# VHH binders against Outer membrane protein assembly factor BamC (bamC), part 8

Target 1, 338 residues: Outer membrane protein assembly factor BamC (bamC), of Kangiella koreensis (c7rcp6)
Amino acid sequence: CSWFSAKDGTEDIDDRYMKSQQDLELQVPPNVKQIEVQDRYRVPEGVIITNRNAKGKALSLDPPQLLLVGGDGVREDSEQSHPTVWVRHQDTPFMNYVSRFMMQKNIPVISSTEKQISSDWISDEDEDIFSQYIGSYNLDGQRHKVTLEIIGQNANEVAVQARNTQSQRLVDDKWVTMNTSKTVASQFLNAFLGFYDTERTKEARERILEEGTINVSLGTNSQGQIALIAERDLIAIWEHLPSVLEDLNLSVSDRDQSAGIYYFNVKEPETGFWAWLWGNDETNAKVDMEPGDYQIHLAATTYGVSMTFKDEEGNLLDSNLVTKIYPEFAASFKSRGK
Short names: E, the ipSAE of ESMFold2; O, the ipSAE of OpenDDE; V2, 0.75 times the mean of E and O plus 0.25 times the DockQ between their complexes.

## First folded at step 1 (VHH)

Design s7 (framework vhh_surovatamig_d1; at its last look DockQ between E and O 0.05; V2 from the best seeds 0.00; counts 0 for: pae E 15.3 > 2, grease 24.7 > 24.2, placed apart)
Fold by OpenDDE, look of step 2:
Structure s7 (fold): chain B 338 residues (1-338), chain A 122 residues (1-122)
Amino acid sequence: as target 1 above (338 residues)
Amino acid sequence: EVQLVESGGGLVQPGGSLRLSCAASGFTFDDYAMSWVRQAPGKGLEWVATISWSGSEKDYVDSVKGRFTISRDNAKKSLYLQMNSLRAEDTAVYYCAREGDYYFSTDYMDVRGQGTLVTVSS
């Protein structure tokens, strides 16, 4: 995306997300095993994540694959010559989402099969909404054709590849053929993944309303830090957490989907912290926390989602405090944030 | 002429720190994202870090996350790499690189300096 290139492009990455990535400590305390992370933090639609890690290979002069991590369960396949991601997917045929994406974004389609959809010309003359996802500088005076294709599948994942098949630029009122770009393909893929994430989020929300209790346990995150562990997918927890916080009379002040962070405020108690237990003040926070601003960092793990609590400055809360608030959070999750 | 000149390399003990600098000239510095790359002896070129034109976005190779910090001063047309907690495996020639136009350029890292040697050894 543009932040890896010239400033004339669009910056779609959340600064807080980037900061969160930078601030992650890789060291695990002694006698604590690192928890394997299933996926990166959820990234909102339009946000791009880059994978420049060569993993033993030499640096390529080709543009890196800049891809969106849509929810949990998206991983890049860096071995492919074209932008490719493995997406955790089950049930509904994956290509239905691609079709819906094309339709919703009013992208013309020239061909559609069970494994492949190809666009017609996409240009800046198209809907403004979509152009924002691709990046205006890529469409300004240009048009592109893109193909999305399922190039692999396993029991739980589909590999989706994007290719920019044709590109033209307008020169003296004539369309002239230009080189295709992996960047254009990546951006298109990102746009789709953003859409996909949104759709899956909606579906997840609906499921939450119908599903049973969410079990929460006290554990550690991938860095060995004290955390609450919820036995659900990241999207599910993300969608559910506002209700939990509300149930606990905590106020969500902000959220960073790209970083998987909820910001919430503990209100000043009108009376004591435990006034709510006696029915005297139902507006007080139902957790024993000092008034102020806090953060919950969500991360997908092999066994669920870790919820790491931090203060306003981003410092990890004391383990005793997290342990103390655990029962209330667990109970709230169990009650589905009634 | 576009030019990148690295400096700040040297010998340092494990756990030590260095700050690399890159002076850019011959182009509009703040129009480009900038990167550090490195080449260890006997190894290929490895990406280390990238910073957006404004400095608002940063990315790092996993092995240096939490230890290295990329920054820039657009007014001075300078790129920096603060390297803390250096390890033997960080030994390499470090290059400042300009990120080209990722849409039009086939050479994404089309401009690179001559490099500065960083040796981490006891």
Scores: ipSAE 0.000, ipTM 0.227, lowest interface PAE 12.5, mean pLDDT 75
Fold by ESMFold2, look of step 2:
Structure s7 (fold): chain B 338 residues (1-338), chain A 122 residues (1-122)
Amino acid sequence: as target 1 above (338 residues)
Amino acid sequence: EVQLVESGGGLVQPGGSLRLSCAASGFTFDDYAMSWVRQAPGKGLEWVATISWSGSEKDYVDSVKGRFTISRDNAKKSLYLQMNSLRAEDTAVYYCAREGDYYFSTDYMDVRGQGTLVTVSS
């Protein structure tokens, strides 16, 4: 389900077009035109939950809120002479997304400030994804300059305006000035909104995945060797391993991130009356391993990340030993996720 | 275009069980984290549970931990909430929600269904 698809989606960017639930009989047409009330902030039907707490925990309803429909819930500001929408946004500086949009879509930039970014000439001869969002309004042989600007903001909302600042068409091998277009500006704004939605959705999805429990199981690495398997990305496991080792009273002696290797030490146990008296037996390794130096080799795999245990010389540990230490490692990883 | 339709609510005695369902359409279901939220009579909305897009990660409000289980079936585009050991305080209209992170912070959720009423009473 692509945003701003070729289903004649150009009509969906008309600032006069308003969504209405009362008209829903699949293929909902616009309602009969009527005079607009003087209130630039519209609240359509529906219940919208906003919450300042991460992870979607206990939420409270905060008016005024917007109805969201497949990403079409952005509210138009019809009082502006250029296409303008209000977007809820409260965490990352909004212009970071505008800059990323320009760079990832190869849109040439003339200027960029904290509130505005302006393009150089954009034409249909650019072979990137941007031309798909311009659609039928960007006729062959035209080029345009566009600006995105923050024209208003609150703690939870940003008003984003698009302007088509210059337009030209090719006549007899010469670029001739033509009227700027609200439609081109609207399509540019919609292209940005589609990008923004995709990036925010990806970021939210990754955050909830990163906050989840880290489950570890026994399995094999890509070489068929016994390993601990985590269904997480490599960076997450790499960053958590020192805490896991510390929980098990194992000392990190070195690491090599480019090779994906942690080196750790199992200390010689302190036993007997004196170890009990000084509390040293509580700092003994919590895994049943011979004292010495060991390695954990991390590798990204098609199923997640594998952790392969090796001795000081780099030889694989016996599978019975790996099976024996697995429960302590798995328990420590699980506690790190919650 | 995006639709979320809740079902499975009803009247149940304390200690009983119910399974709620949410049928999703009009979007790529397996690209989104999904949540259950509820509204008790005369109260505001309360978040209940969230499940990641793959179903591998789950989180719950403290009051339902150990009693409720969120799950999803991406092939059927369906979200579920298994509710066990129900209590009178679980009485509410339950809504499913998609992560509504399009133009808002990551703590925003998109609620649009009619909900399904769960009543727990003797």
Scores: ipSAE 0.000, ipTM 0.148, lowest interface PAE 15.3, mean pLDDT 69
Fold by ESMFold2-Fast, scan of step 1:
Structure s7 (fold): chain B 338 residues (1-338), chain A 122 residues (1-122)
Amino acid sequence: as target 1 above (338 residues)
Amino acid sequence: EVQLVESGGGLVQPGGSLRLSCAASGFTFDDYAMSWVRQAPGKGLEWVATISWSGSEKDYVDSVKGRFTISRDNAKKSLYLQMNSLRAEDTAVYYCAREGDYYFSTDYMDVRGQGTLVTVSS
């Protein structure tokens, strides 16, 4: 389940290829499950997927969708002549991800600099990169050269632009030059963005597992409502939140990943006999909340992931209450590992 | 300053195994993802495998999945590639690469390591 999920044709080709590779290898026991294809990042409800060009034109290629995220850290720069996005990124060389993408997809590189990398010919049969619509537009097969370039940056973001620099198609077994396309450039940029998101999610998950630290601040969600803002990817927060709730002695009662909701229960504090016997009951909730059922709604924001607290009926919690419980949640996200 | 020294290559028969090693120095090894890259005779560079800074995340090119295992020992500043069920197509010079230090081109890449030759033939 991924917004960058493979097309029907790409999935069939990949599945066939993986089966052939598996047939050649017999080192993995038949009864040991091996995952050859990984599910990608699931796009939250706060993400907008925008077509770059207007639809409804007869004979036009369908424009690729760019993932535009108010909070997943990607936004489109519609003022540029070529497909361009601003990606939330700090402190790490951005070109390392571009280089890793080219390398791991075995895309031949003709030149590379600190801010630009240019490919040699890429076949339209590389459907991990190109949409089926590019291939179906050309009956004889196509190949393209593309460039990714950092065209700007600020303290929080890097602007990356894709250009289709050369294109050719097969005519009577000969390569013939054809017009370059913003559709090809957008497809390539989308393939990179999907790769980048996956890599950053892995890195965030790895740091959570190894370091146990996530920075959480008090802020607002996309609707201006009070929320806790966690400065990591949505999948990393989704993975880590059950552990945080458990640390706070809160019981997870249900979850809805498609909607980005965790349901949890605050139990009645133990009093009387057991409090008398043991003094402080270590199973009591570590946050000052009324006993009952609550919801945490996760959504991507410009600054990370918003965690919006609601009661059993879906009503927003009072801002005084959210401010009161914030320190314990922030401490739990931060306190393990290192 | 940054030095990567590969070893462990040699001649093996198809179906055989080899373990490659890379000794790193001159940088904080456990801050970087590390990769193995290879170049077959007369061909361009091909990425083989990557391991994250802590060792918990690993990626492989499809042709070696299930046959090769990448690992690292951060205390020893060493990277390894266990290669099983070797095929003639695996014949190449294998290079150890630090994240950010390599660029591909039609003719060559910028690699810090000296490489180690693996020849798979009968």
Scores: ipSAE 0.341, ipTM 0.745, lowest interface PAE 3.3, mean pLDDT 74
ESMFold2 (binder alone), look of step 2: mean pLDDT 81; pTM 0.822

Design s8 (framework vhh_surovatamig_d1)
Fold by ESMFold2-Fast, scan of step 1:
Structure s8 (fold): chain B 338 residues (1-338), chain A 123 residues (1-123)
Amino acid sequence: as target 1 above (338 residues)
Amino acid sequence: EVQLVESGGGLVQPGGSLRLSCAASGFTFSSYSMSWVRQAPGKGLEWVATISSSGSTIDYVDSVKGRFTISRDNAKKSLYLQMNSLRAEDTAVYYCARDRLYSYGTWPSFDYRGQGTLVTVSS
């Protein structure tokens, strides 16, 4: 399945067909900002310090930044040549936070892939927001390009690396190349980490205090297969799904968070003395499915989660069956959001 | 044929308001997330706001948060952008864009956009 999903990295079949019918239809990347070159005040450049009162410590123009964040689950990877941290992360695709950071902070983006996002020139000195992401660097007459990239992953952590890929300084009304800096990269990475921590805290609070409904519709997953589409993030669906299954009298037998799979069992209807005494309706599955073992495969989409149903062997459930059980799942999810 | 037609642009004074509309045709509008993207004179394209297929998930670029409101009417196959407290920096051509269904990337991608509607904020 992993080979199939890895090789089939194409968009939905219908989307691809429609694009081909449009010939050269323009694909518009979001949040791309072209910086206009203006005649701005030039700051004095090149200051040489020759005094020796520093006594025994080398003077450095680009000191390294610490990227370790105590017990918050962020640690520095000192083996790498560029600023890199391992961030404790197990749920939603990590790049979702990177892309949200760039988008919400109005940072111009040239390209984005599943593992890397690259900025355009960050040089709008009149926007205080930009200077905050470069940290102590004054953007007056300077502009920088930065990338954030996932360079490693394990079950509990994601390694993210920042690179300052290009830098320029305004000299005599022309942009002139200057040396890139690990300090610029480190401060950009620190700005992202601050954003990440804030978003994770906000999401944890929203999970506790949420009163919104969880809307579920019938649709298709990225492979074009029938699926239930939940309009919430993967974290919320992963967390609420056991309660939904329990509400439907379906027993969770296992889960694989890295693969995004819940395993569940549909029990034989109860018979005998206790069923007579307490009533069969209290324990029987609330969905019309044959007794046995099943799987739900979760995958993040742009604005939600696809839930694909499979049998014990990993074969897709019949679309008529998925359509038939959909109303009960939708009703249960809706009640979880209150 | 997929078509997106924007309207509602015009000249407005700083602090004023405008409401942009986008009429969609040639596809199942209710199945797609939609976005507004703008291009200021001499600048590149900037994403402004996105709304999910049902309208339950909404996101904005920080510079317009609290001032702009994106909404949709699936029955009318229409997308809207209510723009309040307009600033000179909001001067741009605004485009209605259709997001890719079941995108494989973490970054929203668009497969179609309209012709655009010009918004000028000037005293």
Scores: ipSAE 0.000, ipTM 0.161, lowest interface PAE 18.6, mean pLDDT 71

Design s9 (framework vhh_surovatamig_d1)
Fold by ESMFold2-Fast, scan of step 1:
Structure s9 (fold): chain B 338 residues (1-338), chain A 126 residues (1-126)
Amino acid sequence: as target 1 above (338 residues)
Amino acid sequence: EVQLVESGGGLVQPGGSLRLSCAASGFTFSTYWMSWVRQAPGKGLEWVATISQSGSETDYVDSVKGRFTISRDNAKKSLYLQMNSLRAEDTAVYYCAKDLGYTVYRSGSYTPFDYRGQGTLVTVSS
């Protein structure tokens, strides 16, 4: 994401890389909890409600909390009048993450300072920002302005507060002012926290890659086709692949570096007289593939390289086959990075 | 008046090396995180590397890790980028940027980086 955080607002996003990274983004942040508004206000059927704690109301409940809190590194500040969290953060400019969030979500910015950033109107096109965690909020015919601000900081943490500063609804083709909502502010803060966790996870992964470990996951290439995703640059994968194939008893038969293709052969297992005498044939392929010629097509992605498997005619291998051979390829790549 | 003056670019063959320099003035250099950003022909601005106030922390875009090294000299108010094993894809205008911690509007876009200089052109060819 660092690649895009420095952009001058020009769209240089390559859709090829976005699809291959989808599997990483679908991972639920492990240290973040989701809070649902409906769950806080649900009353089991048949329960008798008492209003003794209400000032003339039938039911007394606290306003809903929509914050992604309770994981390692994020905690709610319940003493504040607006949605506020303390985020574990040290010695890096915290506002850079806020700025990256605004830019990646195409949120218009009307003002910014070293501790505060304010949006211009956010409307129906951004409903996924406001509805991600509440489920029932509808932005149709509404627009909101929101602010994120650093209201406190210590050696280990930064306090971030969200405010819904202005709201309007469309009435007879005219924008009219409506009351601001802490729910809108909470949803906006939650969207940022999700973004922040993803960015910090990517940074932690990049630190692991600096140790020389090559991590391989199962995913898709830029065309949405099943592929192995290796978390290193194209040059490193190109140079390590022959050793990986050798480890798996697969012979490189040709290569086309300009096109990013490795051609390899799966040899027929020894079935003659000697196979009867020697039960363990060390030359047999360590992956369950039919004998024949195959191709691996490499393409660079934002966080690594996609490796797409094809047969001798250039047709994609079945997803079941790619899934079946994935563990052996992943294990070999891990050992080659150290 | 904040000034950032980049130098050290040039034409180099693939596999070659260059060292970029940035001379800073008009602000307290030692109190800011500093970054290098680049813009390739026909492409958007791309972040390359960042260094903390004291130089104790550095970070790089994945494509340059192991090849580029960012450093600073607070006494000389200078920022550096040592570029090794240069590739054709590294061809760009490189800018020294003050890391603001907030966004500014520049050339039709919002960015957390204050890059004011002319930049220095790096061309990696043949």
Scores: ipSAE 0.000, ipTM 0.146, lowest interface PAE 17.8, mean pLDDT 71

Design x1 (framework vhh_6qgx_2)
Fold by ESMFold2-Fast, scan of step 1:
Structure x1 (fold): chain B 338 residues (1-338), chain A 124 residues (1-124)
Amino acid sequence: as target 1 above (338 residues)
Amino acid sequence: QVQLVESGGGLVQAGGSLRLSCAASGFTFSSYAMAWFRRAPGKEREFVAAISWSGGSTFYTDSVKGRFTISRDHAKNTVSLQMNSLRPEDTAVYYCAADTWGFPLYESSEYDYWGQGTRVTVSA
C-alpha cells in the first residue's frame, strides 16, 4: 500500500501554464487605443504621493524597494543606500553562486573579482537571458549594466549589494543614456536570490544523500514562526515522519500530502497497577505534550524542510513547547536517517 | 515554455512489453517530480507511477506494481516507464506529468504540467 494512494479517483488538472496576458502590452497595433502603462520610473526624492486606498491623505514615501525578503535566510539591510540583503551562507565562496547565476542566465560579464561582478549590457536582443525572474521592463527597448558586490560578511551571513551602473533606452534607433534605477538593481538582486535559493536547496539535498543521517535543528519557517528544520529533502522527511512519530509513541491520524500536513494524536497516559505490572510506560508519549490532536505542517526551505507544529484548531504551538519537544524529535530523526 | 513530449506508445499483444519515454524542456527538470497517468476508455484519469525529483523514491499503483518500472535520466531530461507483462486492461492513453512540489502526488489535479498523451493498445 502507498499512503498517497488513499483515493483512487483523479480530478482535472489546473491550467497553471496558461499563456500570459501581458504580451498584449508588447504588441499593441498603431491604430488601436493605447492604454496607459504603469510608470516604470522611480519616484523622485521629495515627492509626496497620495495613496489610492487613502482618500484625501498624502503619504511621503522613500524610493520603493522590491527585494524578495522573507524568513528563511534572507534579510534586507535598510541602512544601505543601494539594494542590499544579508544572505545565510557558509562553507564555499559566495561569488561562486554569483558566477553560476551569470552563466545560467547568459549574462555577459565585463569584469569579475573575488567580491564583485559587473555585467555588460543586458537587453531584449538577448532573448535567452529574459525570464520571469528578471522581469519585463528589459523588454521595453531598454538595456542596463548591473553590478553585484559583497559588502560585508560574518560567520553565518554575506551581505550582497546590487547597483544599476548604466542604463539606456532606444530612441530613433539610437541608444540614449537614461537615469539608473534602484528598481532595476532590486529586480536583478531578486533574480539572483531566486537562483541562489534553488542552487542551495539542490546542494543541501545532495549533501544529505551522501551523509545518510537526518539532522534537525530549531529555526523558523518562511513566515518567521518557530519550526523544526530538517536537513533532508521533502520526500525523505515525508517518508520518515511516520516512523519518527511512532518512535515517540504518537499516533498518526491522517495525512494530507497536497497540503504537506501530518495529523497526529497524543494519547492519555496509561496508569495504575496493571500499567506498573506490564510496563505499558513503553507506550506513553515520549514528548511532554498535553493529550489531544495536533498537526505538523511541512514546507521546503533552502536547507531542507520546515516542520511547523499546530494544535487541533490550527493555532501555532507555543515556542516554549516546540523548544521543549525538539530534542526528542531531533534524536528520533537522526536514528531514522539510514 | 514548458513542454512534455511522450513517445513509445503503440500496439502490443498481451504478455508483451513497451517502453514509454517523456522528454522535458523549458524548465529545471531536476527540481520536479515526474509521473505517469493513464485514461482508459470509459474511465477517469488514473495514477500509474511517479518518481521523485532525485530519483530516490518511486511509487506505483497496485495494479502495475512489479510489472512497471519508472526511471529518470537527468542528463537527458527524460523520464521513462518500462511496461512488462502487459494486459488488455492496461489499454489507455498514457500521460506524462510534472509537479513543482517535488514529491509524488496521486491526484491528477496536483500536477502543474502535462504532455499530450501517447496511446497504448494491448490486444488479447
Scores: ipSAE 0.000, ipTM 0.108, lowest interface PAE 19.9, mean pLDDT 71

Design x2 (framework vhh_7yz9_2)
Fold by ESMFold2-Fast, scan of step 1:
Structure x2 (fold): chain B 338 residues (1-338), chain A 122 residues (1-122)
Amino acid sequence: as target 1 above (338 residues)
Amino acid sequence: QWQLVESGGGLVQAGGSLRLSCTASGFTFSSYAMGWYRQTAGNEREWVAFITSGGSTTYADSVKGRFTISRDNAKNTVYLQMNSLKPEDTAVYYCARFTWEYSGKLTPFDYWGQGTPVTVSS
């Protein structure tokens, strides 16, 4: 298909970039600790109730846990009666992501507004939407109608709520109405959140490949340690870093391209009578660091390149120090994008 | 559906060797970093080795120089060659697929194998 031929070019570029990122990020520093394994993918807490006796004792239902709650930029709103999350989101229309989700998953839409979208029937045989809940007590085939709605917004976040509006079960080749559930709504919201995260990650990657300006932000590396994140590919950052260090009056003492490390020196400040007479501040380091030898460890990430600062022995620099020097590094990198 | 099938575990004497294999299906194997984790009774799973889609390898300090991770993309298989085995290497070994988190952390989240037990006697 011509649709696929246009995508193939972008896919080739994306594949090259992602493979490069993974190769470099997994090259760990000399003083690496083992990676703590934390499984973020949880089976939703909720109703694992067998329908053995429909006339049996009524049991209380606990709301299911939402996927990605507690992840970066997503938090649950437990004050709401329906599954609701606050998602970190700025600058772009949030509903565009909801619309793209419905289209990509081939979910039929019966109504759509700037703050709400409602589906037609979605089968529980759609494993991308409903497969995450092992505790489903109805195995005869189900279909559901769901709605996603923006119920709140502030400068940094959007609140999105899911509702299961209609449900039916297949009995003797006939669809019969059944009660709606918060579990179905949570599963649908989880599926959307997974799509949203993947889409935003892809967009960030594409910006890194296409932008000429080198933007640097404060963040973390793959080990969760404080780092500067540069929004360009690793080759570009490696090539520009010597000029950045020179702009800051820092002397490059060595580099190890295979390990992704730059070694640099912060000189003793010039003091005394002769420095006072003839000038001195133009040769002193422009960042507030103690004189000595330091390392910058580069590694590719999903959103660019992490630059992790270490001392002569390979120990991490204090997070307050990294935060303090960040503005000067960011300004210097930005000027390299001309 | 995705699937990871581990094999090659067993009982070995201290100083011996074992080769573990993990065969993947249901996803584009060549596009993902793969790794090995191990778990002893009463402890959390600990990372052992990683191999990227491009073939770069990284090892936990406890196994560095003794274990070798490799992959064969044509067979959708990742391997762990374990040499100079020690009693403390006794564990159930798990194969995992890895992806990036938004924060830039590399972590396994939903693609684990059933595990293969390794017992080193001494």
Scores: ipSAE 0.000, ipTM 0.105, lowest interface PAE 19.6, mean pLDDT 71

Design x3 (framework vhh_surovatamig_d1)
Fold by ESMFold2-Fast, scan of step 1:
Structure x3 (fold): chain B 338 residues (1-338), chain A 123 residues (1-123)
Amino acid sequence: as target 1 above (338 residues)
Amino acid sequence: EVQLVESGGGLVQPGGSLRLSCAASGFTFSSYAMSWVRQAPGKGLEWVATISGSGGSTDYVDSVKGRFTISRDNAKKSLYLQMNSLRAEDTAVYYCAKWSLYPGRFSTYFDYRGQGTLVTVSS
């Protein structure tokens, strides 16, 4: 793979996705700049407290950077010596997203292979758009070289590891070598994960519109338990499910994409005078379920994705109940695919 | 609008326990990592603990490891800090703070914190 090229070898799709990446980048920087201006006072780095007797020592609110998984669909590999996450990914070569991230953020690339990409110096001193975009986040007077590497893969996940390979600080107009930091590596990995999540969300939405109707049938999961079977890939169903739940007036309370679980709540029905006056079909759950907390467990199958329903304690819902709610879920998925 | 409301502070004897709570509203609580930060009298802000959006990952400042436990209830949109074996040096105003990740940036930041709850540890 060429550090000069970010294309994945599909002609029409590459052009479309490059334009899509460019448009997303153009939309995101204005929003981030507005947040920086409007929310500057709320940022911890704006709250530096110095003991007057400490002569140049400053205390900040910032912890050592935790590897914050940017959303569901990523899990930390705590057994690795460098910041590493497993990212749920199946459809396309994962390194294409890394290459797009580097390219769209104008991060200079020194070398690229099928499984690793290495940056040149990244700093606030650069005149590129990326340096201006980053602003004051831990780069003022510093520059870093970083790598992202695929260190493992399976059918559903890719393990990506970040390393801070070189670091320097500007002292009296000279770059001086300083110790590398897992904090810098974690920040870089977190920035990539945020980019990746945004890209995958957009691509899934566009693919759903292009591929059309999502068919859902009543069937069984790999353990032989009753489930709804959706005839699409796991990522598409995962990203489409929140809209389906919203259409059914069900509130998503949590999600864990690495485990493939959506948590949702069925609200108490509206009662009394206002329900009588205004009706209850607009706000009440459109599925016949008892109020409470529930889980949907997603898993890839030979013919699509199984959606297994469980109660708050993780016990399977009665098959008669799953059969009863199936038509509304199927209708919502079908309408959402068009 | 984002709102964070802390509660549970008070006066406690050394070796005692307190449970702090934070009620969140105005955002999708489960999508964001949350932290507790504190400010002791006459000192700067200090980060205490962080929990990921799903609750699967936690981190603590060394001085509270083994004594404090951060947890969350995403269904109730609530964040908690269980404080055990309290020491005089734990005396501080404790704040609930929301993390944010800037897309394509190297940094995370606290984009909101509440008004705080006072914890006083003394005999």
Scores: ipSAE 0.000, ipTM 0.139, lowest interface PAE 16.9, mean pLDDT 70

